# VH-VL binders against q9umr5, part 14

Target 1, 268 residues: q9umr5
Amino acid sequence: SYKPVIVVHGLFDSSYSFRHLLEYINETHPGTVVTVLDLFDGRESLRPLWEQVQGFREAVVPIMAKAPQGVHLICYSQGGLVCRALLSVMDDHNVDSFISLSSPQMGQYGDTDYLKWLFPTSMRSNLYRICYSPWGQEFSICNYWHDPHHDDLYLNASSFLALINGERDHPNATVWRKNFLRVGHLVLIGGPDDGVITPWQSSFFGFYDANETVLEMEEQLVYLRDSFGLKTLLARGAIVRCPMAGISHTAWHSNRTLYETCIEPWLS

## First folded at step 1 (VH-VL)

Design d2 (framework fv_dargistotug)
Fold by ESMFold2-Fast, scan of step 1:
Formats: structure tokens, sequence, C-alpha cells
Structure d2 (fold): chain C 268 residues (1-268), chain A 122 residues (1-122), chain B 106 residues (1-106)
């Protein structure tokens, strides 16, 4: 039988966004138990990511306990960062495939409608003033704001992303790395036409340097130092990269070709 | 100087409602979350939940859903705790506490209100 | 939920004594633990966070140690103003408090 699937939504999102994904899974893997976690919906998705990690952790524990053979995670957009932290803080997770669906794994440095709604008079070059304050770090979107021109501020002020990426030292880093390394497969999905995740290569652990030139995962210090296990996972053959052009940010969970190519093979 | 000043003690009958206020000063109110903690007579500290002071979104601990409502008025830098359908077991000192931030650590209660005693008796 | 158990629940001590209070978590919380002091009739005060980091303005006679499931708060030389109830608080999940340890004069 198929392992259960747990779905974690993104910013200003809810379980309704995944109706097509559920149809696809039912067609190709009939009998799969799919749980779309209906926590931190809509405006509540702005809660600090550590708060969301806590809530989702409590929700996934009984699901994982019921499935000793393992579970799969499908985590969309901001939800992919929640799932990154879940895999690190849980000493006993049994996740086989972690499918990261267009998530800003190295952070965000782009001016989107979501940021304009929350901070209407700010440009991406000025958001560091808000996001790297204690107040800004109370918003999920600021927890993964990564300004490549103010890296010192990002490293000092980021309460979430810099810590889970091992970019700033943390007492729990060794345990978080050990826990994350238990994942069977890390499936990374994203593409150049997303229009929201900036740079889009953030979904593949690439990111801007100080000149806004994108450096890919293997050029990142977090990879080279193996801070949370990316180099080890790649050496195991456990990292899957599935880029696809022509897909906008809100369409990743509703494109059949994307599902068949990037998601379906990992739902055993 | 940071201060949290709470409303005065309340004596209520079972079934009544109470609204406790917590007025902040000395810092930007919307920069820090506000938590609520209660302490029944002779008992320990019990975390009730928190409210994001910028978004207004509350989060309640187990056992504090339904009758307990967190709200705020950012124009006067004040957070509120409302308890409806009061029961004798709600008798406690209710504290507001600012959630501070230090070196990436959250859920640190760095400043507290003086407490509001709510007594529920017939 | 991760529960915290403090021991002892009560202790009698004299000025100058070395006092040790223990906090035990029901599962591993690494260093996600804080300590608070509450004097009679007053609100609690943050003493220590990250298991061992002293809050600014807290006297150096207070120290914290431990990781995982067992943590200790130590007062190296008890002063008159230290007679209070002490609470541990976990930060790994919901910020739940231990039951408290009352330190009172002999």
Amino acid sequence: as target 1 above (268 residues)
Amino acid sequence: QVQLVQSGSELKKPGASVKVSCKASGYTFTNYAMNWVRQAPGQGLEWMGWINTYTGNPTYAQGFTGRFVFSLDTSVSTAYLQISSLKAEDTAVYYCAREGYSSGWYRLFDYWGQGTLVTVSS
Amino acid sequence: DIQLTQSPSFLSASVGDRVTITCRASQGISNYLAWYQQKPGKAPKLLIYAASTLQSGVPSRFSGSGSGTEFTLTISSLQPEDFATYYCQQLNTYPLFGGGTKVEIK
C-alpha cells in the first residue's frame, strides 16, 4: 500500500488550493491517505515560522505514528520552509519523500504583491529595515527575507532561515542536521516563470551573491560546509531536482504535467 | 522605560464576563507580541496564549479556546483579555507579558504587567 | 505537549547557601529552556534563557546548565532578595511552565 501524504500550504493559502493535486494522487495512487493540514490558513500564515512549525509538528506526530512504514510531505511555497524545520526539530520523523514545491529554501529577495500588501511603501532594497527588526521577525515572510546586500543584518537578525540553514551557529545545529538527514528523498521543484519566488533558484538552494549574480547550491557555503546535510544527501543520491518552465507560482499544485514528471514518481 | 500596566481587580459572579486591559508604554507596541499567563491562588504559572500585535491574530493554548478572547487596540497600545461565562475555576491573577527577542530566541517574557486578580464567587 | 517537572517543589535555605533546582522535560528539548523568578505578590522576572544564557541585569550568582531532558538552576550564594519561587519554561514547543520551586528562609 502507498504511504500517507501530508500537505503543507503556503502564504495566504488554504487546503482548497490542493484540490487538483488530490485528484492527481487519487488517479495514480488510489487508496493513498492524503491529509492537507488546515492550520495557519489565510492571514494566519503571517505568524512567525517557529510558531507554525510548532503547530504543524503537533498535527503531524499522530499521522506519522500511525504510519510506521513512513510518510511523504508535499510542502508548497512558504510551507516548504515549515517542512524544512519540521524535519530538523523532530527526533523521530519517518518522512520518506520531502517534496518542496517552489519554496524559497535560501530565502526571498524580490518585490511581490504579498510584500506590497504587508509593507505597501517599501522597495525590496529597503525591506531589510523592517524585516530585520524584532517586529519584522514576528511575520513569516520576514523570517525568510534574505537581502544579499545586507548579509550581516540577515545573519544577525534572521530568527528562522539563517538558523535552519546553518548560516548562523546554533546550539541545536548538530541535532537538527542529524534529524534532517533521516529524510529518504529531497525533491526540489521550481522554475523561471514562477514570478513570485525571487530568485527562482532559491527553490533549488541557489541564491544571489552581493552583486545579485545567482550562485547554485554547490557554490553555497551551507552546501560546502554541509551545515544541515545537503552535501551528504546529494552524495547519497537523495536530492532530486525537477525544474519546469512555464509554470506560475499559483499553478504548481494544479499542473498535471508537473505532477506526473516531478511528484508522482516519489509517492511510493 | 518599558512598562505594562494592567486594569484593576475584578469581582464577578459565575456566568458574568470580564475584560482585562494591558496598556504598554516605552516601546513600539506593534514590534512585540503580547502573551497572557494566569496563576490560580497558590498555583503555578499557566500560559494561555499570545496575540500578534501587528496582525491582531491570537493563538490559544490547550484549554483556553472558546470562552477566552485576545484582542488589541493599537491606537492606544493596549491588549485585552476577555473571559465570558465565568466559572469559579477562572479565579486567578492574569498577567500580560511582552514577548522579547534576544539572539534569535522567541517566547522570552522580558516584561510583565503587574497582574489583574479576577475573583469569581457567588 | 512537552511537560516540565521541577524538583524539589519546596526548599528551606539560609543566606549564603548554594541552592540547586532541577527541571526535567518529558522529552528532549535541547537547550530550549528559560528560568524565571517570582517574588511574593509580584510578576515573574526572566533570569536565564537558552538553558545557560544570563539575561542582562541578572546577578552572576545565578547560573543555568543542562541540555536535552535535565536542567539545573544554581544560586551560588543565596541573598535575602533571592527568596522566591522559581519556574522553568520550555521554548521548543508551546511555552509551558514547570510547577515551580519555592525557596524560603529557614
Scores: ipSAE 0.000, ipTM 0.413, lowest interface PAE 16.6, mean pLDDT 87

Design d2a (framework fv_dargistotug)
Fold by ESMFold2-Fast, scan of step 1:
Structure d2a (fold): chain C 268 residues (1-268), chain A 122 residues (1-122), chain B 106 residues (1-106)
Amino acid sequence: as target 1 above (268 residues)
Amino acid sequence: QVQLVQSGSELKKPGASVKVSCKASGYTFTNYAMNWVRQAPGQGLEWMGWINTYTGNPTYAQGFTGRFVFSLDTSVSTAYLQISSLKAEDTAVYYCARDYLWSGYSPEFDYWGQGTLVTVSS
Amino acid sequence: DIQLTQSPSFLSASVGDRVTITCRASQGISNYLAWYQQKPGKAPKLLIYAASTLQSGVPSRFSGSGSGTEFTLTISSLQPEDFATYYCQQLNTYPLFGGGTKVEIK
């Protein structure tokens, strides 16, 4: 039998957007129990990420308990950050493959339609004024807003991403690292035609420096310091990188070629 | 030639049930998903959901759970839409449309049935 | 989730006119957009898929352009048989149709 699969959706999304993914899994791995979590759908996806982590944690516990052989996570967009935190805060997770589907793992710095919907008159250069305030940190998108021109504000004000990435100290950092390192495989998926995740290399732990030049994962302090285990995972052979061109942000979960190339091999 | 032929118009009273058929010909039925689309009088197109003709599994759009049932008879290459406990607001033309199951960019709707008018009146 | 805004909702045109209809998505959908033509009492007919690819058998006066959030259907020289309602549809997630644009004789 195949390990159960848990799917965590993204910003302004819901379980209903994963129809093709469920079809692909059923066809290639018939009998797989797939649970697409119906929590924090639509506008509720704007709630603070730590609140979402708590809710998703409560939902995944019984699924993991029933599967002593392990489970797989497929986590889309913002959902990939929720899954990052789940793997860190759960002392007893049994996740084999964590498949991160175009998630802004080092943060977001881009003028996207999501931002225009929330803040119609704001440009990316001005969002730091809103996001790095107590009010702004009540919105999920601000929890991973990473302005490379105001890195000091990001490090001080980010209540979520800076902490889970080990960019700012936290009393639980050692335990979070130990828990995260239990994952079997970290499968990173993303591509240049996403159109939303900016820079797209954020899905692979790359990000802008102060001059907006993208530095890849191996050049990040987080990796070099091994803050939450990326260097250890890479040395263990547990990190898989699967970039694909031609796929827009909302198509990662509905492209058969993407599924067959990047997802299917990791669903034991 | 590819063809989707739907059953004829229906006039029903509130509380009744109706079953609309969509018979496919000219292609391998199980290579294409069947989608259902509704159009109320004078209004636009509204997607209701789809059924996987290979597996038999239906998926419903959020507004179409409960009273709406998608089903198949693969032996006669036919998809069905059943609506129970009919209400006046169910009055609409109901269309079936196919979508290639094995394609990654997916609901294209290249062939449509001619439509079935369901009128619900007291 | 994704909203499609079609404009104009109605237009009057004469045979030979160049007609432009726009479709705006509330979030990026790459090129996963189709255009349909619907005549009164008939089922919709696929005109264009993948934002700009003309369906087999559709006259070359129809063309589509755009990517991301802004898309355009153009009829270069309107013919009598082109008076119809036109719909865009996003294909990136669960299908959603735009509100439609009715093209009437002037």
Scores: ipSAE 0.006, ipTM 0.422, lowest interface PAE 11.3, mean pLDDT 88

Design d2b (framework fv_dargistotug)
Fold by ESMFold2-Fast, scan of step 1:
Structure d2b (fold): chain C 268 residues (1-268), chain A 124 residues (1-124), chain B 106 residues (1-106)
Amino acid sequence: as target 1 above (268 residues)
Amino acid sequence: QVQLVQSGSELKKPGASVKVSCKASGYTFTNYAMNWVRQAPGQGLEWMGWINTYTGNPTYAQGFTGRFVFSLDTSVSTAYLQISSLKAEDTAVYYCARGPYYDSRGYFLAFDIWGQGTLVTVSS
Amino acid sequence: DIQLTQSPSFLSASVGDRVTITCRASQGISNYLAWYQQKPGKAPKLLIYAASTLQSGVPSRFSGSGSGTEFTLTISSLQPEDFATYYCQQLNTYPLFGGGTKVEIK
């Protein structure tokens, strides 16, 4: 039988967004047990990411315990960062494929409708004043705000992303790295027409330098230092990169061609 | 349920060695560093160093190199502090403490769980 | 090498008084500062972390403020059980404790 699939949603999202994904999985892998976690839905998705990690951890433990052959994770947008942390803090996870759907793995630096809804008078150039404060770090979106013009503030103030990426030292880094390296496959999905994730290459561990020129994963210090295992996973052949043009941010979980090309092959 | 329990008080002569234990329970031992903190009679708290419980790598504060050794037995979730060639100035309460503690936001926060302390007295 | 200067070293106060203790770092430590309470013969107890966040179970009369290099611990209305020694600690680099402030009954 097929391994169970656990789905983790994104910012201002809920399980309803995945109805098409569930249909696709049922068509290609009938009998798969798919659990879409209904935690931190809607406005609760703004809660600090470490709080979300704790809640999702408690929910996934019994699912993983019931599946000794392993499970797959499909994690969308902000949910991909929750899953990154889950894989690092769980010293007994049995995740085979971690499928990251358009998640800002190196952070976010872009003016989007989501930010305008939360901070209607702020431009991306000024969000560092809010996000890199103790108050700002109580909001999930600020936990992965990465202003390339204030990288020193990001490194010092980010309570989440800088730590899980090993960009700032942490005494648990060695344990987090060992735990993350237990994953079977890291499947990275994203594309230039997403319209929300900025730069879109953040979904592939690329990011802006101080001139807003994108440097790809292999040029990042995180990769070169192998801070949490990216270089090791790539050497194992465990990293899959699946970029696709023509897909907007809210369509990654409802596009059949995307599913067949980037997701279906990794669901055993 | 999360707790650190230390071994009992020790009375030693100068030149002797002592080994203090700190047994952890109620959490995954290797997920948190173990710190050692000393407090001489009537004095303040003095951080001695920490040991990474997963790698076994110790880090010693200035002044605690040489005679002081941090070690682990992960099979029994226990950290150890050994002091060799004891001197009168080593007389102190020695605490183990879990940390750095991280809140739900991942900030470096504090030592949240402390052992009850072990009094080591060095006298002739 | 960072240094923490805690002042005053000693404070005499009465029940109901507002007590303020200061902690100064020789270099910026952001908000990586914790406050501990130690009663005679006991291990320290965590009161406040991240400069201003109250540990669960700690009475609301305790508060912390500050960032960078200047920090304060305030007890808004001192109670009999608050007579103790208080320590600040920075965790931006290797952990370091301040010298302590002993709060005694007047």
Scores: ipSAE 0.000, ipTM 0.384, lowest interface PAE 18.6, mean pLDDT 87

Design d2c (framework fv_dargistotug)
Fold by ESMFold2-Fast, scan of step 1:
Structure d2c (fold): chain C 268 residues (1-268), chain A 122 residues (1-122), chain B 106 residues (1-106)
Amino acid sequence: as target 1 above (268 residues)
Amino acid sequence: QVQLVQSGSELKKPGASVKVSCKASGYTFTNYAMNWVRQAPGQGLEWMGWINTYTGNPTYAQGFTGRFVFSLDTSVSTAYLQISSLKAEDTAVYYCARLEYGSGRYWSFDPWGQGTLVTVSS
Amino acid sequence: DIQLTQSPSFLSASVGDRVTITCRASQGISNYLAWYQQKPGKAPKLLIYAASTLQSGVPSRFSGSGSGTEFTLTISSLQPEDFATYYCQQLNTYPLFGGGTKVEIK
């Protein structure tokens, strides 16, 4: 009688990507009800993140209602940001373990194949001109674009990440913090060989300063101000950090050693 | 040649609907957002909103929610503006215009369609 | 909401005159400002983007200047084909056009 598991995919992804993860869960926790949400698949993953949050919210409500003992979330890549927002906007979530698989929690600043698909002539140094416009904020990837050389524009223009991280004020911030703090465990997973998430430490709430030197979570203003509860969660012993080398971005959900080390222990 | 070609003028009665088309050629349709701009007789240019040609997601300016619908057919590189429950106040020239990124990623509207005159009278 | 004020709304000029049109934003828009020319019965034509960059094919007598909140379009020596209505547009937020400046022959 294990708690149900809800899986949220990432950019240009679908439920099929998690077939190995489902096999691992079935082997170690037989009888677990696992729901991989088939929303915003493939190209639809480019829709604005607040729109995705609304759709995923509607899908998770009945699953959580049927599981009074609680549920676990496994959220991959961009999906980790969707789950961050879900935990903040839901007044009644009953999530025990929130497992974030290589998600850009402090944002993205790097030239990747995903970015070049959307903006074929893109250069990371100039993408702020596109992403921090109203049109750019219609694309999910721009919702978490974080240019460390234009932090003022990020803070003013980000319609999603700056708000959920408490980097810019929002009327709902106090309620969002209260809701997020109900989570039992925040399990952060990522690594240096990911190749997509830039900097990879973004998966652990680290990020570039203006000189592109990475500052870790404890040096971030969002942590120091406890804007949405990171400092409180860490003091409670509720944050788990599980870095692993040798894993590329598309392999986090299909590596057995990663599963056994970082995911399996949190699936009571 | 990069160009936008719009459908011909329309004369409609109050309460009818109209669908204006804007066909793009000479570039990759899905790489640029399509904007709609209204100009009432003797008045200035008024931005109505845009549609993201890659995702299909429309954004409407405040005054253009409800009766106005932006859509597209990427297979024929065409964007559409539909106006339902037409009123006399909707009489205007309607333009489509591409959001151009330009050198250095700066925004501008280029090219423009030639405009479609929609006249609403009884 | 941002406001974009264009002045004057109307001016009369002769061929060979220097013409200046002003556009003022209620808040900073950096250099995300474009200028368009519209002749009667025609679609607008892009003249300048990024506040000061001349569009390819536009005569060099047209120039733009300014940044932040104050911008100008200048026509150094007005020609017969320049009698038209001119619009500024900001693109730092959702697009917004100025009220237009009609340049008429004296």
Scores: ipSAE 0.006, ipTM 0.428, lowest interface PAE 12.9, mean pLDDT 88

Design d2d (framework fv_dargistotug)
Fold by ESMFold2-Fast, scan of step 1:
Structure d2d (fold): chain C 268 residues (1-268), chain A 126 residues (1-126), chain B 106 residues (1-106)
Amino acid sequence: as target 1 above (268 residues)
Amino acid sequence: QVQLVQSGSELKKPGASVKVSCKASGYTFTNYAMNWVRQAPGQGLEWMGWINTYTGNPTYAQGFTGRFVFSLDTSVSTAYLQISSLKAEDTAVYYCARSFYDYLRGSYPYYGMDVWGQGTLVTVSS
Amino acid sequence: DIQLTQSPSFLSASVGDRVTITCRASQGISNYLAWYQQKPGKAPKLLIYAASTLQSGVPSRFSGSGSGTEFTLTISSLQPEDFATYYCQQLNTYPLFGGGTKVEIK
């Protein structure tokens, strides 16, 4: 029988975005119990990420408890950051495959329509002034805003991403690393035509340096220091990278070829 | 009083250009996406695309890229549809229609198109 | 890409009749479906959105039902002003209209 699948949506998103994904899973893995979590939909996706982690944790616990053989997570966009934090804060999660669909794992530094709505006069170069304030950190998108030209402010002000990446010290870092390492597979998906996640390599733990040159995961301090277990997972053969060109941000959950190539193999 | 008022009918020769206007009143212009919908004589409704009135970013449906341009003048709450290099098959009534821009669910109009312009007949003939 | 099949394409009815129109999607679209009425020479009017939510000001004789791939618009007791063409529209992806159903007087 197939393990249950839990789906976590992204910024300004809801469960309705995953109808095609559910159809694909039903076709290839009939009988799979799929739960798309209807929490923090639409405007509520702007709530601080730690608040979202708490809410999703409460929803996920009974699902995991009913599936002693394990579960799979499919987490889209901002939802991938929620899921990563979830894997760190849960002492007894039983996640086999964590499938991250175009999530800004090292953060976001790009102008998007979502940011223009929330901060209409801001360019990416100016957004640090708002995001790295106490008020700005009340918004989820600012929790993973990573300005490569103000890394000192990011390290000091980020209430979420800098902590979960181990880029800033936290008392729970050792426990969070131990918990995260329980995951069976970390499946990273993303691509150059996404158009929203900037740089797109953030979905693969790559990111800009101060000159806006992208450095890959293996060149990041979080990897080299093994801050939350990426180096250990890679050495174990547990990290899967599945880049695909030609897919826009809102199409990752509705492209059949993407599903068959990057998702289907990990839904045991 | 919420309404969309479009410019008058146009008769053009093949190869000409036309610019149709759609003036909004009675609501906050930037809270709603503006859709363009075409209806050829005796045919059904064809969605051409929408423009985000807050960002100015257009999205075009398949078949409406290239010759078709959506634009805005937010100072007068007006949306525009420009068609270049007109062809006989462009003969149709062109409607503008608003839909609540649900930035909280994504970029696509979701709640239907609740207010429509009266339509602009564009006839392309020699 | 999602296809919408609207049926019937044409029907004749009398005042007081119960009329049902069906819209079928080639793929699941949840409740992301709207219904419109278009009278001759007029712009379309939104009747129903989210498959079953009646638009403000629309008479209660109109109702929508369905989810996933099969949707129906029902007019419980047809009135003279209801003779029109009706269109469904999916909104799960880019908007797409169905082919329309013309309701003519018998």
Scores: ipSAE 0.000, ipTM 0.391, lowest interface PAE 17.5, mean pLDDT 87

Design d2e (framework fv_dargistotug)
Fold by ESMFold2-Fast, scan of step 1:
Structure d2e (fold): chain C 268 residues (1-268), chain A 122 residues (1-122), chain B 106 residues (1-106)
Amino acid sequence: as target 1 above (268 residues)
Amino acid sequence: QVQLVQSGSELKKPGASVKVSCKASGYTFTNYAMNWVRQAPGQGLEWMGWINTYTGNPTYAQGFTGRFVFSLDTSVSTAYLQISSLKAEDTAVYYCARVKYTIFGESPLDYWGQGTLVTVSS
Amino acid sequence: DIQLTQSPSFLSASVGDRVTITCRASQGISNYLAWYQQKPGKAPKLLIYAASTLQSGVPSRFSGSGSGTEFTLTISSLQPEDFATYYCQQLNTYPLFGGGTKVEIK
């Protein structure tokens, strides 16, 4: 009946975080097969994102193959970037709804406890020195660090986000765009009270300019160039924006009102 | 079925310019990037850069900025390499090569043109 | 810049011999390495990518191994048509080639 759902967790996270989400899905769509992927849990979530994409790809292939009518993805925080890359690298994905749950789609530029744990003496203004080195790019969080004051360094050094967003050219960009455009719905969720994702509008493809003024998706070069298909998806009515205030970063997967408003409608 | 066919050999004087063509067939031209690689007589392979066939944007290796220009004409599925102000040191076989799509974003070169010999002498 | 060093630069071997060619990277490149064969007067041909994945149509006597900084191309039983120069290429950043290894069949 219902398409199966694949869940991809975030930084320092695991499948246990989604127990409330699974309860909600079971209540509203009984019989749905939900697979929460137990890969790159906890500290392993720091591994380079391309390595994580490879591992998650191997895990989702058999699930997609057994669901000819399609699957849905629910991808939380850093996991939303993994899912972005999966949709681009898989020539044969059959994803209907890609539900991005507070994921820094244009990158991260903000101090958090996670960054202080890894880089205790750094500030957001100085983290570019670490992240845009070859050593720094071996950590997932640096793969989507986007310093708006050092955009040239971001474009040259980002081994992941700049490439999947088409901000730096890659030989596979045209195939990645074609594959990504096969998605049925891109559901973007986030909000101002998240407290971790900075700017929070990154979850909606908005981001800081060099003055730290947030420009929304339609003002981004990635949208204007249609680098990986955002403009095409928006034109065909396939992008859903669902902002919600009052939800902290660790609560997106356990708020019933959010589930009913932003997630439930896209699980048919 | 996939073929890359390059233009014929060129003999040029120092200071002249040359334009090498690489015509693709047997696949959708704009789906695969095109690389340029040169090989001086008796020397190894030297990667020059690549061009995005969808956007037309070139990327050059450090030694190949300025005098070297990558361009394309998508209507005839052809990539071009232009070298201006030719020097004796530019004498080489120039290859175009297609990037192979791989699941994890590696960029090996799966199909190559036959090569174009450019000789620069007085 | 990540540099590749191939060794040996030249080797001579008999038909039926097992031939090993090494490629060393100056920094870790995971498995982002390809091997090419170039016969005299011809364009190079892709043999192996992702360090160990054999390109379609390449004979099974060719194999690749390694990860990080040390990589090996092996020809298990050298044939007359294997007279060629072999190149490694790193695929991690700015895809530079190694210096090449010329294989001459006795």
Scores: ipSAE 0.006, ipTM 0.478, lowest interface PAE 13.1, mean pLDDT 88

Design d2f (framework fv_dargistotug)
Fold by ESMFold2-Fast, scan of step 1:
Structure d2f (fold): chain C 268 residues (1-268), chain A 122 residues (1-122), chain B 106 residues (1-106)
Amino acid sequence: as target 1 above (268 residues)
Amino acid sequence: QVQLVQSGSELKKPGASVKVSCKASGYTFTNYAMNWVRQAPGQGLEWMGWINTYTGNPTYAQGFTGRFVFSLDTSVSTAYLQISSLKAEDTAVYYCARDHSYWLGPYSFDLWGQGTLVTVSS
Amino acid sequence: DIQLTQSPSFLSASVGDRVTITCRASQGISNYLAWYQQKPGKAPKLLIYAASTLQSGVPSRFSGSGSGTEFTLTISSLQPEDFATYYCQQLNTYPLFGGGTKVEIK
């Protein structure tokens, strides 16, 4: 029998977005119990990420308890950051495959249609003024805003991403690293034609330096210091990188070829 | 004078195409999303989708992909709905409607066009 | 994939009556619910947004209540000009309208 799958959606999203993904799973792994979490849907996805982590944690506990052999997580876009934090704060998670579907794991520095809808007159170069305030940190998108030109503000003001990446000290860092390292597989998916996640390599723990040159995961301080376990996981053979061209941000959960190539092999 | 003014009624034959316009005035066009809503005779309101007026990017509801196209001309603050290969079941009043948008997101459609009746018959 | 159910679909009432219309969502939508009035041959008019906030210029006899999955629109004292169809709409995900409630004055 197959392990249960838990799906966590993204910004301005809901469970409806995953209809095709559920069809694919039913076709290839019939009998799989798939739970798409209907928490923080639509505009509620703007709530602070730590609030979302708490709510999703409460929802996943009974699912994990029913599956002593383990569960899989499929976490899309912003949802991938929620899942990152879940794996760190839960002392008892039993996640086998964590499938991160085009999530900005090192943060976001780029405009999207959603940002222009919320802030029509704002530029990405000026968003740090809002996001790195205490008020701005009450909104999820600001929790992972990572302006490479204002790194000092990011490190001091980020209430979420800088902490879970170990870029700023936290009393729980050692426990969070230990918990995260229990994951069986970290499956990273993303691609150059996403059009939303900027830089797209953020889905693979790459990010801009101060000159907007992308440095890959192995060149990041969080990797080199092994702050939350990436270097250890890579050495263990537990990190899978599955880039695919030709896929836009809203199509990752509804492309059959992507599913068969990057997701299906990890749903034991 | 905050208003949305739509083009006049259209009578078309099956297989033809139609382009409905919605002209905004009295506010900054690109600060608000534009939605399209359909109402068939004697039926309820049906959301068709929306277009981001800043980027021009459309999003279509289930059932409105393919034959339906949303577009903009920001120089004249106008949104357009084009329907191709018209069928009898496309007979309806088509409304444009503005989001009641705050920086925290929209809560409602606070401004509506007067509607454009599109009749498809031989 | 949210479903909205309005009840009743039709009602007939006398001037001065208290009228209540219910809108139920299949999933939690917080307070992202709006109510609209549509008179024959006219575009819909916003009455209430954020479940309970009265739109400017709308008479105080209209009120909204509820959160999560159950919402109500109340007209405290029905007037002749209130002959109309009323629609709820959820805005927590992609917009979806309820089926409507047609109010006829006896």
Scores: ipSAE 0.000, ipTM 0.413, lowest interface PAE 15.6, mean pLDDT 88

